# VH-VL binders against q58766, part 13

Target 1, 244 residues: q58766
Amino acid sequence: MIIMYAIGIGDNKEEVLKAYEKLKEEGIEVELIDNPKLLVDKLLDGEIDGAVRGSLSSSKVILYLRERIGKFYRASILKNPFTNGIFLLSPVGIDDISEDKNERIKDKIRIIEFASNFLKNYNIKAKVAVLSGGRLGDLGRNKVVDETIYEAEEIVEHFKGNVDIIHNGILIEEYLKDGYNIIIAVDGITGNLIFRCLGLICKIPGYGAVILSDKNVNFIDTSRNANWERYYNAIKFLIGGDFG

## First folded at step 17 (VH-VL)

Design b3
Fold by ESMFold2, fold request of step 22:
Structure b3 (fold): chain C 244 residues (1-244), chain A 118 residues (1-118), chain B 106 residues (1-106)
Amino acid sequence: as target 1 above (244 residues)
Amino acid sequence: QVQLVQSGSELKKPGASVKVSCKASGYTFTDYGMNWVRQAPGQGLEWMGWINTRTGDPTYAQGFTGRFVFSLDTSVSTAYLQISSLKAEDTAVYYCARHYNWEYFDYWGQGTLVTVSS
Amino acid sequence: DIQLTQSPSFLSASVGDRVTITCRASQGISRYLAWYQQKPGKAPKLLIYKASTLQSGVPSRFSGSGSGTEFTLTISSLQPEDFATYYCQQLYSWPTFGGGTKVEIK
């Protein structure tokens, strides 16, 4: 059986090509695909074994993927800067979860379930931290912040006991120091911004964003304007899944 | 009064199967994870894995992924450990133990001695 | 997996003695450590969790301390009923137990 991978190529061609050449030097077969629908179709039809969005438009690729497989979420895989482990940050797609309160709580519950199962497949015990816009002591300062706090507490109540899950507010740095490896952002916008700060500005090592769904989709989402190492590392992860 | 009551001792021949039960009472069964721990004669404690009592999803420690099966019957608040193709090395006391948020194993069953004649 | 090394493996002491048992982890586990007492023929009994929190109903002569990689269980005044084997357990990752410390009185 022929093992074949693809990287989407749109803007940022030089960085994608650099990743391609490095992979080729290592004997890894990669197709460069400049058509969003073709990238998704080849993956789902079994013509390729794994795909990285690369520098193709997120809205075009992700929208079409959603049309083909239904609802899914994205989780960024990042190296924990305080430990030797990794953590998943989710949601990181700006449109991954509903604006409706009841539906977004269900979305976050499903994200926790899929992310926990993802880690279990790598023999990693899930430690879940649910972010909100403040601490419990901040209740009453702002109605939007209050809503995020109550939602986080409801999610924790759903899982507590069987699962190591906590809400202690907005303190992402404390969760990471304590080895929490599933970080649930308030929404897709906040998750995306956290990723951009940690991964793109502070350059914490990462492996792209995986698809969280009830389907097995070997796909990694990457920033359109990433450096070549991110595209290269995404393919290497699809091949072997080595976290360090 | 929280209590975990396990089934009685078993004497088995190599190649047979055994099913150990662990019946919980005095608490909401699905609010705590259920673990299985093995202790061979004269040896220490060895975590075998756990089962999520809310979902029924088992997780097995390395070395316990073949012949060992965890299951639940939530209607009677009972967890089960089944060991197939018994070997002499399976001779041990098997404990169930509950956890909360992975902070501790606070209540344990009394243990079930499984003896496998070689 | 995270290995726990207990010291000593065996200890003989008199009633009234202060005894300490150490547990060293092969990597950082924050404060996710529990201590258990096991008497012959009995199930383990939880003494301490989160490194230093005393379980309800456990005598105050038991205490725990430590974080990161090094932890201790202390019995401030050993009693005859404290004859047992003591185990540490980490719950930072998939659980593992230390090898045990057998405490004999006399």
Scores: ipSAE 0.736, ipTM 0.890, lowest interface PAE 1.0, mean pLDDT 91
Fold by ESMFold2, look of step 21:
Structure b3 (fold): chain C 244 residues (1-244), chain A 118 residues (1-118), chain B 106 residues (1-106)
Amino acid sequence: as target 1 above (244 residues)
Amino acid sequence: QVQLVQSGSELKKPGASVKVSCKASGYTFTDYGMNWVRQAPGQGLEWMGWINTRTGDPTYAQGFTGRFVFSLDTSVSTAYLQISSLKAEDTAVYYCARHYNWEYFDYWGQGTLVTVSS
Amino acid sequence: DIQLTQSPSFLSASVGDRVTITCRASQGISRYLAWYQQKPGKAPKLLIYKASTLQSGVPSRFSGSGSGTEFTLTISSLQPEDFATYYCQQLYSWPTFGGGTKVEIK
């Protein structure tokens, strides 16, 4: 029998086990792994087809993954509340992008490229919206806000014509209404807060966070303290790339 | 003046290969995506896929993932469509068309008729 | 794939008539719809994009409207050069074309 997927199990065992039992009832092969290094090694060695961090320690799993594959970014997968699709929100790791302006722009360009390729693998055309810290009419009122606007414009200019990409300020709700499916946050803190508000407070369905990298890694990161539906949805996404 | 000029018509036998060219002028070639569109005789338009002219990365529509290859030569502002193992059903006019930010295909090549006959 | 259904498939009209062509999408596509005119033996020409924006150089008798799933192309007073086949195209996702509407002389 080939074991196709794994969920990390540490704390929060009740919720992980609920997800496991539901998947088993649906005939989906899932291994529960309580060893952070083993989870990552089995994934990268090809012994399993995909992995979810589950309730294992982030500091153990994510740091070891970084040792094995190098720099990567994270994108949350969320259901668009205005359409029938999903969107990727990135960065969502608080330390995923550089504090240095020029390196931060390069990070966001790489995120757009990796996220677009991720969607392409699921036959989804990328529609990219780059957030900034204000409305376009606010230019000139705050130096920090102005810099986020100029940074967003530079990123859009980089992709000239080939990519469906736009910047129209801070108005994330307008981008989502118009079907944009890659939302680039100002930084990791902003992206994380947007995720927590939409996913944890407003309960918009979420499917976890994917790893964006130049290495092919079929891994979804989840909160250690998530409910069972988040772990279940993450596995279902790895299998088909569509939750519904 | 923007222009896309395609190579001339081709008459081929089943099993052969063909390479259609699309030479762009009047604009910065790498600023626009390049698409290929097929139109069988008497039929409608069918999107085959596109190639990112900045990166050279092709994307193929479903049904075009095998025998069809998109490529570029940016030094001469030219996109190529290669079709291998030609079949009679490949008989069609093949168009190149550019896009900007996926809003429209504003300029099209004149089309290249490929006829596959025994 | 997002399916586009054009109606009618065929339309017979006289010079001076008002012509309306409908394009219906299988799901919402916001305003990301373009219209093209194609004459026999020629490449398609862009008329309208973003549902209602007239391309430069296109006569003002052409107009487009709609959002979401239902779109129309209107020719306010048909001219002899307007006898052609018209296609809609969505660019919200990977592009697809409608089946076409042939407009010919009555």
Scores: ipSAE 0.737, ipTM 0.891, lowest interface PAE 1.2, mean pLDDT 92
Fold by OpenDDE, look of step 18:
Structure b3 (fold): chain C 244 residues (1-244), chain A 118 residues (1-118), chain B 106 residues (1-106)
Amino acid sequence: as target 1 above (244 residues)
Amino acid sequence: QVQLVQSGSELKKPGASVKVSCKASGYTFTDYGMNWVRQAPGQGLEWMGWINTRTGDPTYAQGFTGRFVFSLDTSVSTAYLQISSLKAEDTAVYYCARHYNWEYFDYWGQGTLVTVSS
Amino acid sequence: DIQLTQSPSFLSASVGDRVTITCRASQGISRYLAWYQQKPGKAPKLLIYKASTLQSGVPSRFSGSGSGTEFTLTISSLQPEDFATYYCQQLYSWPTFGGGTKVEIK
């Protein structure tokens, strides 16, 4: 059976086409789909083996995907600049997790569980680092930061003793240097900022955002404004899943 | 005091199954992941995998998929290793060992010798 | 998987000797390395974790050092009860053990 992948093509067509052509040069066949629902339907119906959102509308594709498979989370896959491995960053969407404290904690726990299982499928042991809004020594300086610290501690306590998990404040650089491969941001805004700084400004290689769910869905979420390399890498990830 | 007590030695024929138990005491069973380690006669230690004692989710090392099954009975703080379709090469001492946050294996069972012979 | 290579595989020494065992990892494992002692017919005993932290109850003559890919276990003055096999273990990724170093009496 022929393995087939697809990239969504909306705006930013030039970059999507560049990725398409590059993949074609490598003998990788990819279908270009300009309909958000069609992309999702083909994937879920088994007509294609994997899909990249490409430059299609996030609100349309993600919403429809959620209608079809239920609630899911996303994690951005980024290359670790220190170890050359990869790490998952989540959440990265502004509304990916709840604003309610208790529900937010549950969301983060679910993210960790799904992300760990995701990595396990690639024979990678999860090393989870939970971010808070400040250094541990900053406790008492800011009420909001304190809440993030307590929340992180609660999450770590939930997994402690079984899962390789740590909370050491806001020191993401230390987490990455030490090889942690699941980074849990304080919230979607924080995660998105981290992604934009590392991926878009510093140009750390990335493979898009994977779906975190109890369902196995080969879908990569990409930015509608990404360069061709991002789309290319997303397909390459679906094909081989090279984690360095 | 923390203690892991394993079931006694087993003598099996090829093709048979064996189930080794590891009973934990002296600590909260579900707070520490449980590992299984194999040691063939005169050989080194080999990590077989682990089971999350809180969720019951097992992870098997490469080479230990299929015939090896980790399970739990949390009501009696016991972890189990089941090996099906036993082969001669499965002859070894099997250890359970708990870990804490993947930093070390601090407590081990006394080991269970499984001998597979026709 | 990460491979750990111990050297030497066998070591003959006398009581009072300084003994050094090396463990090399196939890739960087930061400080996620533990050392175990195993005597015949017994389960392994934890000696060192996080490369250099001495486990409670372990004699101070045992010490560990290293980071990244090169690690060492040192027994400053070998005692009669120290004749055993020693294993390194990494927990950076899925756990793996070194091949072991048997310390024998000369």
Scores: ipSAE 0.875, ipTM 0.938, lowest interface PAE 0.6, mean pLDDT 95
Fold by ESMFold2, fold request of step 22:
Structure b3 (fold): chain C 244 residues (1-244), chain A 118 residues (1-118), chain B 106 residues (1-106)
Amino acid sequence: as target 1 above (244 residues)
Amino acid sequence: QVQLVQSGSELKKPGASVKVSCKASGYTFTDYGMNWVRQAPGQGLEWMGWINTRTGDPTYAQGFTGRFVFSLDTSVSTAYLQISSLKAEDTAVYYCARHYNWEYFDYWGQGTLVTVSS
Amino acid sequence: DIQLTQSPSFLSASVGDRVTITCRASQGISRYLAWYQQKPGKAPKLLIYKASTLQSGVPSRFSGSGSGTEFTLTISSLQPEDFATYYCQQLYSWPTFGGGTKVEIK
């Protein structure tokens, strides 16, 4: 009833306005905000119920959001090409998780917890797959690969029982075929590259990247030079997870 | 040796509250999720939700978000179901059941009959 | 929610008969299906999980098959102790149960 959403508008105005007009035609009113700080402040102060970064500068919006809520992670929302559902890919920010091995494991554990809770709010049961650089049969061939395998196994052990969680190595396509809907990348670089391949090259439908935090932040990050459909889909997701 | 033992049957008046216990033994309580399942007289099985035994975070199925509260006490390996503002339609057998990785509910409590009658 | 439709809802059979119960899911659930047996006044008992894996201690006359949307529970030679109600359950998403199949003696 008094629910309000916003899209940030900076460069790429024509694509943002096209998304705005399409939403308006469907009876969905959205505020256009051209100030990074104002977008974040209105969201966090409760003046709007959800926000899409749109075409505002990422560094300005994300930096200020970090100042207001502290550390957070990002997960890309992608349509599963093998099922009727979505999956979250995380981390996707290149600097979202620590380079230190022990801190990186803690980061991934937090990502799984927040992503599972995010899906719960959409009435989706989490199925978690932790990627590594190889399979158990590859142990002993490469030190870096071995470390990623051991890390993945430790994370699985942390969650087993209560949570549907698996590690079967690097086989992302098999996880997606079996309906896994939280995919944990080895690190932010790996996650970003996977997103670029799936979303930007193969054009798997995407809904932006959500903020994973212990704060309830209804924010979707989008590319500032995206087409109108990305901005439109992000708003539709915020409204009710309209993705199938 | 795995066992889930529930508290005894309850006869309650409309508007009262009831708290059903489910005590686990023979395994590490926090390694399995705990579920609650309702079966009204002559009816099938209805999943009510679950509680994460490591975190204490409950999840309620649609229709069970108001008067139903799941909780746990890990010090005594026990899960609880509380139903407030009891109605006649709450008359049912209530089961606890554990799960592992969401593959199965392998052990169930014996069930607790809650009867709500004027 | 993923709906499970069991068929038949009721059947009457003789000791020694081969009994087949089907469970259809409203969408693909891979192999995340379990079968339970429930006798009057008792808790359900797990028979089969992951569509076809027999639970330890369950007689080998019980078997399960299927993947995707269509699943079956088969009792190869019905015994007197098998007269019960059988439920399928999906665990691909938040769990749901089928409506049950009551198996009675003829």
Scores: ipSAE 0.750, ipTM 0.891, lowest interface PAE 1.0, mean pLDDT 92

